# VH-VL binders against Uncharacterized protein mtre-1 (mtre-1): the designs that were tried, part 23

Target 1, 142 residues: Uncharacterized protein mtre-1 (mtre-1), of Caenorhabditis elegans (q09347)
Amino acid sequence: YHQYRELKCSTPTNSIRGGPDRAECHLVLKAEELETGRPVPTGLGCWQEDHDGEEREYCDIVCPKSHTVFISYIDQGHRACFNFITYQVEKRNDEHVLWRSGKCLNSTVNYRIGCKFDDPFETQFKSDNEIFAHLRARARRV

## First folded at step 13 (VH-VL)

Design s45 (from g03 with heavy chain T99H Y100S Y101G D102Y Y103L S104E T105D G106F E107Y A108G F109M I111V; framework fv_guselkumab)
Fold by ESMFold2-Fast, scan of step 13:
Structure s45 (fold): chain C 142 residues (1-142), chain A 122 residues (1-122), chain B 111 residues (1-111)
Amino acid sequence: as target 1 above (142 residues)
Amino acid sequence: EVQLVQSGAEVKKPGESLKISCKGSGYSFSDYWIGWVRQMPGKGLEWMGIIYPGDSETRYSPSFQGQVTISADKSISTAYLQWSSLKASDTAMYYCARHSGYLEDFYGMDVWGQGTLVTVSS
Amino acid sequence: QSVLTQPPSVSGAPGQRVTISCTGSSSNIGAYYDVHWYQQLPGTAPKLLIYGNSNRPSGVPDRFSGSKSGTSASLAITGLQSEDEADYYCQSYDRSLSGSVFGGGTKLTVL
């Protein structure tokens, strides 16, 4: 998926002045971009990476509509960066997806993007790397 | 089965040190924040702070900063809450709980220990 | 002293609906942080009842529901049963304190 998507934040300013304090933001896909009952593919397909000596399959997929994309460490100037975000997904758990973290162009501020998951008992992460580690460990037990 | 098991009840005198424990099992201990919650007799819940056992990063409630120390030993899947010098006002039930969610508490505390009763009296 | 305000007690008869309110401010619920609810039966540890404003963990009956509006949240219990008699706590995050905050708790009595 190459097209920019609307970013909606629950605060009127869409601005957080520094630190981990943040508003909850929703990356909204237009209705025509979603198939009912199916996760939206980004059009890039799947690939394999070596993580901790294990081959894993990752797919470029967006959060299901029922899942909210959340963002931390943002301010007004950083919203424009989201049209350049590369998404990575570990496909062994189709209800849990991962976003890539990074930096906005012309900014020193790091962004982190994730999905709220349906099962809170399975989600607690400090970074994208921790999300990868958690899902990898979970997949090994299946 | 995911569970948190806490150490047994303690009876102490003012000025004594104390360290209580919370052991996780059934999940990857290093991948979840562990929080501590105080409940004074007949009172409500008070959030004290959290630790990420994977790197020992801690965050404290302003009311408890400098009053207690939270630590963890990921090699034995155990988190700790400790006092250098107990006061009678520290008499309470202390719960450990696993936080769900990313950086901020988006999903609350999904797994709770059974509690450790700490009584401080002369 | 709690940061989130709950009524100290509520009561209802079996089969009725009760609602427990949780009032915050612009630094917590009004800043759009999620609200979670816990049930504490006498002599037991708290149990997560509702997370993320309105979601139920596996095993929580659909008689329990949560909602949020502005600076406040509500827990609704329909078809009230005697085993629902417990203390109920709301919880959110407060950015001015940089940490989690609890409501003062509400004792539910089933008449």
Scores: ipSAE 0.008, ipTM 0.524, lowest interface PAE 13.1, mean pLDDT 68

Design s46 (from o01 with heavy chain G99E S100G W101Y E102W Y103D L104T P105S; framework fv_roconkibart)
Fold by ESMFold2-Fast, scan of step 13:
Structure s46 (fold): chain C 142 residues (1-142), chain A 120 residues (1-120), chain B 112 residues (1-112)
Amino acid sequence: as target 1 above (142 residues)
Amino acid sequence: QVQLVQSGAEVKKPGASVKVSCKASGYTFTNYGMNWMRQAPGQGLEWMGWINTNTGNPTYADKFQGRVTFTLDTSISTAYMELSRLRSDDTAVYYCAREGYWDTSYFDYWGQGTLVTVSS
Amino acid sequence: DVVMTQSPLSLPVTLGQPASISCRSSQSLVHSSGNTYLHWYLQKPGQSPQLLIYKVSNRFSGVPDRFSGSGSGTDFTLKISRVEAEDVGVYYCMQGTHWPYTFGQGTKLEIK
């Protein structure tokens, strides 16, 4: 658990920003992480609920490119869903800060993420089932 | 192919309520939000609000807050808009339209519209 | 609420000639993400509105090349390079940067 970096996020709501169900999260990226562009395990899901421990067990994945995707696992009763969030990168005080901004897209494990995202992310996984297996394995490694 | 099919025209008296349905097909219903708009005769488009199809949470434009209710039946991929305490100036064509959660704020597919006439 | 102002409201055009519609917003439509959420719709007589252009300049699937969008900040333009009979209808700009979403008044394009 302590091996994972934590995201600090606002809870998405229908009316907080100039758009529905948007959240703001941030994560400070290292220069090496931006350069490699590989998926980076991070902390917990952005909508950590006090009464829902499921998101806290899973390790979210971020692709550290200028247009970046954040993936978290949500169990919605009978379905495993991934939340797909666009991140934007800013440089502040000589640090590269990854901001999570935009609407959350909840998708089933059968959805092909690569149709919506950058090529490096698409080549990492062949299917949502592989992404799910990867998230499960990383979350339970410790 | 993506299609949104709305319920048929309604004629109501002032003070009544109307419930319009919007049945989606050709895509995963819960992966896209549903927005509602209206257009009075000879007038422009007015946004009424939206519903998150994954959570069921509605958001209403201030003008309609307290009179409109958005609901879902995800088992049949259908969204509903109920407008209460109808007035003559609620006479309009009501539209549902799909909005992507990922690349958002534009409506890529629209229902055919439902004419609601409010007259005494 | 953000006010969207279209000009002209009535646009008579000769077939084969170009047409241009202006849309101005009361506030900047540049979002904190860097995206500009300004979209154009066409409502043909008796039909539902249909998406033409999203995020200022991107043509929606199936929209002919003769349609183009441009602009930034608060001033936007929709251009039709060569008007055809099927282009008749009311054109609406819409902003999605600020809540609530708002539409322009509409521009009625007619063949003269």
Scores: ipSAE 0.000, ipTM 0.525, lowest interface PAE 14.4, mean pLDDT 69

Design s47 (from o02 with heavy chain E99D Y100H G103L F104G D105F F108M Y110V; framework fv_roconkibart)
Fold by ESMFold2-Fast, scan of step 13:
Structure s47 (fold): chain C 142 residues (1-142), chain A 121 residues (1-121), chain B 112 residues (1-112)
Amino acid sequence: as target 1 above (142 residues)
Amino acid sequence: QVQLVQSGAEVKKPGASVKVSCKASGYTFTSYAMNWMRQAPGQGLEWMGWINTYTGEPTYADKFQGRVTFTLDTSISTAYMELSRLRSDDTAVYYCARDHSYLGFEYMDVWGQGTLVTVSS
Amino acid sequence: DVVMTQSPLSLPVTLGQPASISCRSSQSLLHSSGYNYLHWYLQKPGQSPQLLIYLGSNRASGVPDRFSGSGSGTDFTLKISRVEAEDVGVYYCMQALQTPYTFGQGTKLEIK
């Protein structure tokens, strides 16, 4: 698999149903990363989730400026799409830490990004096409 | 061991219909879209469309709209392509292929062995 | 529709020598994501096409490292550093940037 920036987690979670719980996970961001807003890989890369006896692959990518983590997965019959999950940014010891406590409060908001141009639903799920472009560019770089 | 196995060769007369099957194994059928292509004798590849294996929603290339129908039988992990009102220039090897959808980076990574359809009077 | 043009269409090569195939698209295949939606397939005699290279330069699983893809936008190249007997077949480039997906005419690689 791809290499990403290290995400410090005591108990990683990969389920988006009910909102992922990353209360003990932190991603350290540099000030210039937040300022430029360029998407950054989280550090975990991809993980597997057992869903109804089927393993699904998830990969998360963070957009520092939007405080958004995009979770991409192989979804039953659909092309891989990014789901938006918002993280809080907290300053600790002059570091900017991406942090969540409990479930993501905006987990009810779903945006499908990464679906092909010919997908009839693609446009209705794009809130910011520029963010999607940057995420895909970064997904395979280390 | 992902594989796609297609039905056998067919010989049809002009005006008839043909239905080709594509049986998937070694992966979760509904997690990948299925593409259909054809290749006339001695010619290159031509894309016909694809079907969403989870929803059953097909998308057809304009050239085939109205003559082709993509369907599924998810209980046996099988996709079907039916082409109607056959003409001699429909003579071709027909392929199904799995669309790899990882991270939105779509490409066809596994292909069926092909089904020769011959249309002649 | 995006038109894909390959050259040469016929490529006779001596065993152990390098080979190069060009693919040009009528419009840029570089998506705003930074990736080129261009893939390379090999169809060996009597067989189905098989994936060689995806997204411009990524080698598919099981494909030998003598195969490489390069290029961006409208100009792409598939290179084989040293041709082996099992490399005989027709090579196709394909764009998946937009539907309909379109293929080049194919390049037939033959051992001379």
Scores: ipSAE 0.005, ipTM 0.509, lowest interface PAE 14.1, mean pLDDT 68

Design s48 (from o03 with heavy chain E99S D100G S101Y Y102D T103E F104W W105L S106T Y108P; framework fv_roconkibart)
Fold by ESMFold2-Fast, scan of step 13:
Structure s48 (fold): chain C 142 residues (1-142), chain A 122 residues (1-122), chain B 112 residues (1-112)
Amino acid sequence: as target 1 above (142 residues)
Amino acid sequence: QVQLVQSGAEVKKPGASVKVSCKASGYTFTDYAMNWMRQAPGQGLEWMGWINTDTGNPTYADKFQGRVTFTLDTSISTAYMELSRLRSDDTAVYYCARSGYDEWLTGPFDYWGQGTLVTVSS
Amino acid sequence: DVVMTQSPLSLPVTLGQPASISCRSSQSLVYSEGNTYLHWYLQKPGQSPQLLIYKVSNRDSGVPDRFSGSGSGTDFTLKISRVEAEDVGVYYCMQGTYWPLTFGQGTKLEIK
């Protein structure tokens, strides 16, 4: 049975991060849920799946043990993707994957995905663990 | 060869509406966002907003929200800007320009249309 | 809105001499590490603006190497090492870091 972690996004109200087509998202995956020692998550290993007539794009997202996934920024042009939770994380082949709904598959979405140390005395996220992922919707199945 | 070709000059009375077209060629229309700018005679450039050519979703600068509408006709690779309730201070050259989706969806404008002069006078 | 201030507004230059244009932003334009969305455009008389420099220092395709951009944070400079007659026009800086996108007021480069 599937267990999903919801990615919660909100449009910044008084943020200097940008305008109406920008959102900040936060996803926390405890270290015990991560099964690989990969140093950074990757959004470049993406693929598409059809789920009950809805096309979804899945992308690898893996952090080292004792780190949590942190998605600090999503820049998407489709207004219908805001105000709704269109992203989920599920476990697959010892890795967590981020997926987005078919409503956003016909647009380009830019993510900032990183890993941060999961510590009660947590410090600022290090840039060497942050990657910029660019996910582009594929052409519809021929 | 990338080109953006805009419709011709317009003369309108205050309170009227104007619709400017921007026809793209030489690239895949839906791979680039379309931005709209204006420039009053002898003045600087002002950004009006952009439209996602893949989805049709427009975003307007607050100053123009409620008066401007961005639309597309993807079958002919054309973007439109309609400005309503025209005032004399809307007299300007209006430009379309493309930007890539890789940089905040509003990155550098690498190709511009030739401009459309809209004159609003009584 | 982020205010972009250019100086000088009028720049008379002798052919073959260098020219320098400054652009200051009311806020730091660094949004993320390695990303500063400051771009420079040239509008020749009677023409549409054309991209010269993107992200502070990168020349657009076909732009001569006599054009260079530099700067960081809130202070940016466009430099022309040797002004040619074809360089006449109005130069604009633009910030893309914050919405709405905003332009400087323009610097008119003239040959004296």
Scores: ipSAE 0.000, ipTM 0.525, lowest interface PAE 14.0, mean pLDDT 70

Design s49 (framework fv_roconkibart)
Fold by ESMFold2-Fast, scan of step 13:
Structure s49 (fold): chain C 142 residues (1-142), chain A 121 residues (1-121), chain B 112 residues (1-112)
Amino acid sequence: as target 1 above (142 residues)
Amino acid sequence: QVQLVQSGAEVKKPGASVKVSCKASGYTFTSYYMNWMRQAPGQGLEWMGWINPNSGGTTYADKFQGRVTFTLDTSISTAYMELSRLRSDDTAVYYCARDYFSSGTYEFDYWGQGTLVTVSS
Amino acid sequence: DVVMTQSPLSLPVTLGQPASISCRSSQSLLYSTGYNYLHWYLQKPGQSPQLLIYLGSNRASGVPDRFSGSGSGTDFTLKISRVEAEDVGVYYCMQSIQLPYTFGQGTKLEIK
């Protein structure tokens, strides 16, 4: 029931291992696309394959809420990359769980990764334009 | 190596309380939920509830609500289960176990060795 | 509460032969995530339970490939392709789709 908080997870990365073949599909915004809010499909591989044997740094910049679209910052080889993914906060087993999800570009398969919180998170932003304006101020120049 | 080590067997009289400990090692204690289960002699497993070591938040199964209390001592990575107003049908082996993934799959990947609590007159 | 029902309750098997255990739930364990929140545990005599299979079909670390889980929704199966002496014990299924988490009554696998 809190209005807004930075996202913090005690386990930072992929929580689901050894499941059926699933892919993480991100919509990455380049600097020029961030100004227009237009998402661009990425060529990022499968979630499990990307994390198995690879190192990746990414951060959630803003607090999510149910059915809210968010941008995650990924720093890969000196690039300002923002993954445009959907976050959803829902009650499960008397816990409030943050789910992040995407759609596979070459598949109808969707994936979800969760993070447990004591209280549901929500954003103070009312539109995608407000989210993009906020994140532009924090984006690394490329 | 992940380990959950529980306190030793206890014999209690009806109406007493028992407090079982579960000491964690080999992982970040605050990153995984701790669940408590019990198993009466010759019977199946029964879930009692969980505690979040990061927040201290607890959830108790309705059957045990009002009689069970979960607590923590994070300085020694130890979780506790206290069950009060003991009855003979509380005789069981009590287990602690951690959630495998802190983000919502809820399987128990490591279990303590169990603590036998015998309630007899 | 979600009721979990296992069959058979007692399973005598010959070494090297396959074994199959059924688990049925009173409600679907398939969630909007696309996962079935059904897990299998083995309790060897005198020991604590150990995780075998999570989310319906995923083997836990260190679990031999002769163990497999299958099923979706309300009907699940644990299979052992060739039973070994170390497989003796009680097998439990558990649902984690809603509270309280509930277990099946257990299936005792014995060598005959």
Scores: ipSAE 0.000, ipTM 0.513, lowest interface PAE 16.6, mean pLDDT 66

Design s50 (from o06 with heavy chain S99G L100D Y101R D102Y E104T G105L Y106D A107Y M108F; framework fv_roconkibart)
Fold by ESMFold2-Fast, scan of step 13:
Structure s50 (fold): chain C 142 residues (1-142), chain A 121 residues (1-121), chain B 112 residues (1-112)
Amino acid sequence: as target 1 above (142 residues)
Amino acid sequence: QVQLVQSGAEVKKPGASVKVSCKASGYTFTTYGMNWMRQAPGQGLEWMGWINTNTGKPTYADKFQGRVTFTLDTSISTAYMELSRLRSDDTAVYYCARGDRYYTLDYFDYWGQGTLVTVSS
Amino acid sequence: DVVMTQSPLSLPVTLGQPASISCRSSQSLLHSYGYNYLHWYLQKPGQSPQLLIYEVSNRFSGVPDRFSGSGSGTDFTLKISRVEAEDVGVYYCMQGTHLPYTFGQGTKLEIK
């Protein structure tokens, strides 16, 4: 399972939304994967409280400290997940000390963190279905 | 457009149970959590708990633990709140409300119209 | 449980004048990451509560810019720069940092 597949991080710069300089990390999906609608890994941006062991792995991200992660998740026409979580990841004895909720997802059984639309997506599209269709087909050819 | 439509008013006797429904439309039901609140006449708002619409797992405020049950029927985008062993001080308007998007609970962006439950002898 | 205290409880205001509502929490609402999960709702007479401001200062979709929120930690403020007739109702602050989520007792805004 390659939940961090093709993770790309920018150099730390001022967020376009303001605030201190931060790196932004984006899980990149290839066009053919989006076109097929094949399920792709998600985890860093989405809480999976029914997968306790996997919750710890969702904090294992290959990025520098102080970054925002963007994760795109495609499923068969019903769930889409887009997440902008600013966090600091400090690896200490294979554990991470910071997440948007404070500690990693393994710390609780309650949802305290989740996926939110990227501002550009919310500006361009009026619904989850439009965003999902855009990601699935790219050119909206289906 | 996002809309939450609740079932109609109920009058119950002490000791009975009530089941309130909340039907969602205008969005993908499993993408947002569903929260339940109540408001006694002339009083403020009280949070009762929430249910994860993707997993079906409920979380109850301690005050209601053991008396309240949250359930779902995802085929019709409907959440249910059942409150048992009713007392006169359970008389209130009960609300469902959508949690912030994609597994966050922090705020409630859309609310149902409310269901008045009156408990009297 | 975190206790949310609003002040004033009754707020008579003249149309077109500014209004200010205070909300204080018994514990810090600052999450370990750096956000304060404090939100403001308005309940108009006979209606359901509606979201006005989330996470201290962010206006919800469709909320007029005359509404603004500020604060941090335990002290928060909602301001209306110019009160209009449709602003009448009960205002509630809510904290989402600690379980169970709790609301203030409400501030009733009335036109003089």
Scores: ipSAE 0.000, ipTM 0.512, lowest interface PAE 15.1, mean pLDDT 67

Design s51 (framework fv_roconkibart)
Fold by ESMFold2-Fast, scan of step 13:
Structure s51 (fold): chain C 142 residues (1-142), chain A 121 residues (1-121), chain B 112 residues (1-112)
Amino acid sequence: as target 1 above (142 residues)
Amino acid sequence: QVQLVQSGAEVKKPGASVKVSCKASGYTFTGYYMNWMRQAPGQGLEWMGWINPYSGGTTYADKFQGRVTFTLDTSISTAYMELSRLRSDDTAVYYCAREWSYTDYGAFDIWGQGTLVTVSS
Amino acid sequence: DVVMTQSPLSLPVTLGQPASISCRSSQSLLHSEGKTYLHWYLQKPGQSPQLLIYEVSNRFSGVPDRFSGSGSGTDFTLKISRVEAEDVGVYYCMQSTQFPLTFGQGTKLEIK
């Protein structure tokens, strides 16, 4: 996870003018998925890392509390996430793409704590519904 | 072993299009940006643009905007560069290269062997 | 665009002697995040370029310790402490701090 710590300590947006297509992570949603309120796919920008000798999957997720994309993982049944960047939505190739913007959160945010859910099963479902409602609204604007 | 293998040399007439392929192996294709460069005979390197293999998103250098198209076939870990409306001054060796770091350091650690494109009547 | 200027353009060197190549940018390559994205490549005759040094002074994997990079702002240097026959080729500096990415014009190192 040292890559995430480096990005948090540095400005994630470099001065290379690559625009949104330099996004490292995206979630591609079909129109019907937005309409049905399907849970956010875990395939969003995921990668594997050894953590204390075990294989663990880290993924970017969208947190409704701040509209920020977080690097998340499951720890003892609880979803933990680290504050990272804001997200943006656009329609691309007849699909809605949720992108990370590369903008760092201010220095008052502890990247190690991020966003933690008390009951990941219930709150995650509600979070997904809120995210999909937000994406539907934004998709109509773009 | 991490490797990028490009298609063979091409000879084209002015006004034609050329499509160069770049097949990746030995790493996760969608994990790294792919950059394209060219080098005219006896000249230096020129950056053409990049493609994000995960999103399909592209950025083109202004000089090539409107004439170049980067595409992907992720099922075979292959990137393509298509240059249209060819001119004699497009004669060059074309390279694909992997951008080394997830942190977007901009260094190109693995390069294809190059594809010579000759444009002549 | 950031213009990268290398000097000398031609560098004849005796085997075993040191060599030094300069690279200057038309504007500072220091990024707001505190990093400087200046990289060096070697293109041996008939081959693709290969990465030597990334972010000013870091040697890429497998690159001999006789190669070193230094500099800051707009002025950068690549040094070879003792030139070997395998070092022949064209050296390029590249910046990735500003869009579009740009290369220097190249320095051809030859054994005299």
Scores: ipSAE 0.000, ipTM 0.514, lowest interface PAE 15.0, mean pLDDT 68

Design s53 (framework fv_livmoniplimab)
Fold by ESMFold2-Fast, scan of step 13:
Structure s53 (fold): chain C 142 residues (1-142), chain A 121 residues (1-121), chain B 107 residues (1-107)
Amino acid sequence: as target 1 above (142 residues)
Amino acid sequence: QVQLVQPGAEVRKPGASVKVSCKASGYTFTNYYIDWVRQAPGQGLEWMGRINPSYGSTKYAQKFQGRVTMTADTSTSTVYVELSSLRSEDTAVYYCARDWGYSEYTPFDYWGQGTLVTVSS
Amino acid sequence: DIQMTQSPSSLSASVGDRVTITCQASQDISRYLAWYQQKPGQAPKILIYAASSLQSGVPSRFSGSGSGTSFTLTISSLEPEDAATYYCQQYDSYPYTFGQGTKVEIK
């Protein structure tokens, strides 16, 4: 799995007064990492596999006890689909739910995955890497 | 920063082979494909094929299959295209171009300056 | 092979004019289309990728649109430095193919 160096988050917004606040986060490759051939900051875990001498990039993410999402980049040397992933943290009662949503560049399809955390997300993190590590730990495949 | 450097010109006789080089710098060589595109004088662009420098795997346009060979030398960050059985209609500028290899990203974001291959007696 | 057909083959326009170039693919290529600018004696330069995404560093007067089989490159206000040949390219499937080019000349 590849770890992205930067996590960018928007300020929490609420389009309905009195509703829950949400913050949207994107995993973003820095310029130097884009130079290494990682085309899209997708998911919390990606890897490459060799298919008959051709590089293929796959990403998957597992929401513990909830959902699994697989993202395939190049399939059979033809049209690829990748997702730009948005992470949303939502408070419901005393529980923290991390939503991820994505959209394929050439697709009208959208999807949303929710993960429930066992611990509070309100803890202040000292670095982007700590935030990313926290999110990865909750969404990594077992 | 990113550069693809090619020789300016090559001259060959009909029936000979030519091997054109493309030296990459300013990025991690093995993380990008290199494609070759040629352009005959006054004509449009024609894709010849691509190479994956990490594995040496290639994809060639059918028109060139059997006459073209693409290779990569990772120790020098250099890609080569070799075209055999040259004819006068192979006279063209041969460009190398960097390719992300993923269809959702920009193809050919950086180009070499081109090598003019002239095939004449 | 996927055939790419551009129109017009050439055009002459004045500085400040809106210029439109079209590109037709012989089969559905989704949004896997790029536009390149080539000036005499130079290598091509990418302007647009994924049919409508502007490459970093390219002036905002350039825009692309379309999907499937029909695509357009627009220069909203032509400038003298835009005199060049423009090519569309599909990168949906191998072999990658280019249109025949559109030469844009300034009057």
Scores: ipSAE 0.000, ipTM 0.504, lowest interface PAE 17.2, mean pLDDT 68

Design s54 (from v10 with heavy chain T98R E99S G101D S102E W103F T104G Y105T D106Y L107A F108M; framework fv_livmoniplimab)
Fold by ESMFold2-Fast, scan of step 13:
Formats: structure tokens, sequence, C-alpha cells
Structure s54 (fold): chain C 142 residues (1-142), chain A 121 residues (1-121), chain B 107 residues (1-107)
């Protein structure tokens, strides 16, 4: 157990084309388990705004505000995306976001995003599947 | 248990504004979105927008952009929808509903009982 | 915007009947679809989420199926308390959109 949950996420195509307004994330299963193939919505979706004269697209990453989010890996064909230059995750107003800019906006990229559990309760879970199952059950019951 | 409590009715004149409240209880208020959905008499359901009570971030349907405002007060676990420049076509029951924002479904799993807003001269 | 079209717009059936309601999305929404039940004078109540998952507390006679653009809600054996209007809703893209509703009446 590593105290993290990982999603393999791809950002939507440019929203002006009417593509999905959400980043699509898939649960990363253990090597001996099947990938579910089902995308997980990332909250508020994606939006564009200016950042210091550069267009950025921000996408919400659904990770509790008390947790730490980071990019563990990026899979890209062309080198259109550069860490801290044209993409990264950050915390804005207690929300976790993935942003991208420049040529990275027009590239198909898969991001592997880690979400660290700082809550002692969450450390009782030994796998990402247990954590996601718990979170989904919690969403339905309360 | 989870509850969303709304007032029963509001009456306004055309051109006025109305602010409808939705008080949440029975769960951690800042972990879920609140969506607003309206229903005109005898008609179907129409999504207006949603708010994230954590940070107050909002998304509105284009139809309501410019005359709708959603706000949240975390100290009272209450969300509000304010609709301005009211017309007779805005007469409807306004519902608040909870949707989950963390790796689950974004279906609306708990609904308020609705507030009937009547716009009449 | 994604258009949701339900069929039929209304139906009358007897207690014990099998009832089927369909919902069509104008584009692929995967399984991001919920079904709601609304009785006169009441708020909608969720029945099914993610196209086929039964919400806790909902009777097992309700079931959902489908993915992509075609979805079905089935009531295996209609009960008197099932007289209501049923709505499908997509939550794949903003704005979220509902079908026009299917009214189920008991005869």
Amino acid sequence: as target 1 above (142 residues)
Amino acid sequence: QVQLVQPGAEVRKPGASVKVSCKASGYTFTEYYIDWVRQAPGQGLEWMGRINPSGGYTKYAQKFQGRVTMTADTSTSTVYVELSSLRSEDTAVYYCARSYDEFGTYAMDYWGQGTLVTVSS
Amino acid sequence: DIQMTQSPSSLSASVGDRVTITCQASQDIRNYLAWYQQKPGQAPKILIYDASNLETGVPSRFSGSGSGTSFTLTISSLEPEDAATYYCQQYYNLPYTFGQGTKVEIK
C-alpha cells in the first residue's frame, strides 16, 4: 500500500468543438486485474482562462482538498507537453486542477495523477480498488 | 439523515428578483455539489446550474447566464439561487439536489421538496 | 446540448404488468445516465444511476440497462405505487439534460 490512489487521465479535446467538458480518468488496476475502461468524471469539467498572457485550460481533478495531488507520469507521443511549462497540477482556492497550455492544448496526452491520503482513516485501505469502492458506496448512502 | 430543506412558496412581480434557499443537513456540506433544477407547471425538468460549496464555484446553463447567481454559506450549510428580471415564464417549482463530486456518479441522489415561485402582476 | 428523447410519452398498464420505458441520447454518453421517479406534488426520486445500478432502498422490480445512446428502464411487475412520471437524465456533458418524461398510469 502506498497511501495514494492513481487515475490515468486524458484531457478533453478543445471545448470549442463541443467535445466532453470533463477530463476522462480511468481507475488504474493492479497488473493482474482488468482495466475497467470506464471514465470517471473529474468534477466541474474544464474551462479556459488567461494566465499571464497565455491561454490555459484548467480541468478539475476530483481529489479531496485536504489531500496532496501530483502527476506521477505522463504518456505522450510527440513532446508537446513540458512539466511546469505547458502542464502541471496545482491547488487553487482549495480545489485541485490540472492545467495545460501552448501546443499541449492540441495534443492527446494521458496523465497519471496521484492523490495522497492525509486522512488517517483512509490509510486503513490497502488498495485503490478498496478506496474507490468505499468512496462510491459513500456517495450512494451517507 | 441527508435532508435538503426549502421554503414552500415565493411570489414576485414581473421584473423583480427572487432568492430561493436550500438548507443541507446530514452530510459534509463541502464534499458535494448542489444542482438547481426547475419545473414549470405541467412540464418537465430543466437543469439551471450547480455550485461547489467548497470555494463557491459555479456552472450555469447558457439560457440563464447573466440573470442567475448561485451562492453558498458554509456557516449555515445553505445554498441559494437568485434569478433576476423575472418573467411569467419563470413560474416553476425550483428544486435543489445533491450530486457527488468524488469518483462516484454525478446523479442527483437527494432532492429538496421544491419552492414554488409564482411570477404574477 | 445533448438531447434526451423518451418513449412512450405515456402508457397505461395493469398491476402485475411488465413495463418498459426507453431513452435515446443524441450522442454517446457512455453509462452516465440516471432514472428518476416523480409522483404528483413530490420531488423527483432517484431510481437508477450509471445506467444500471439500483439505488439503495429502491425495490428490486426496477432495473436499468443500456449504454452509449440507447437506454431502458424496466418495471418487472407493476405495483399501484408505481403510478408516476419517469425521467432519464444524462450527466456526461454540461448542461445536464432530461428526457421529456414518461407518464405511467394504472388502469
Scores: ipSAE 0.005, ipTM 0.547, lowest interface PAE 13.8, mean pLDDT 75

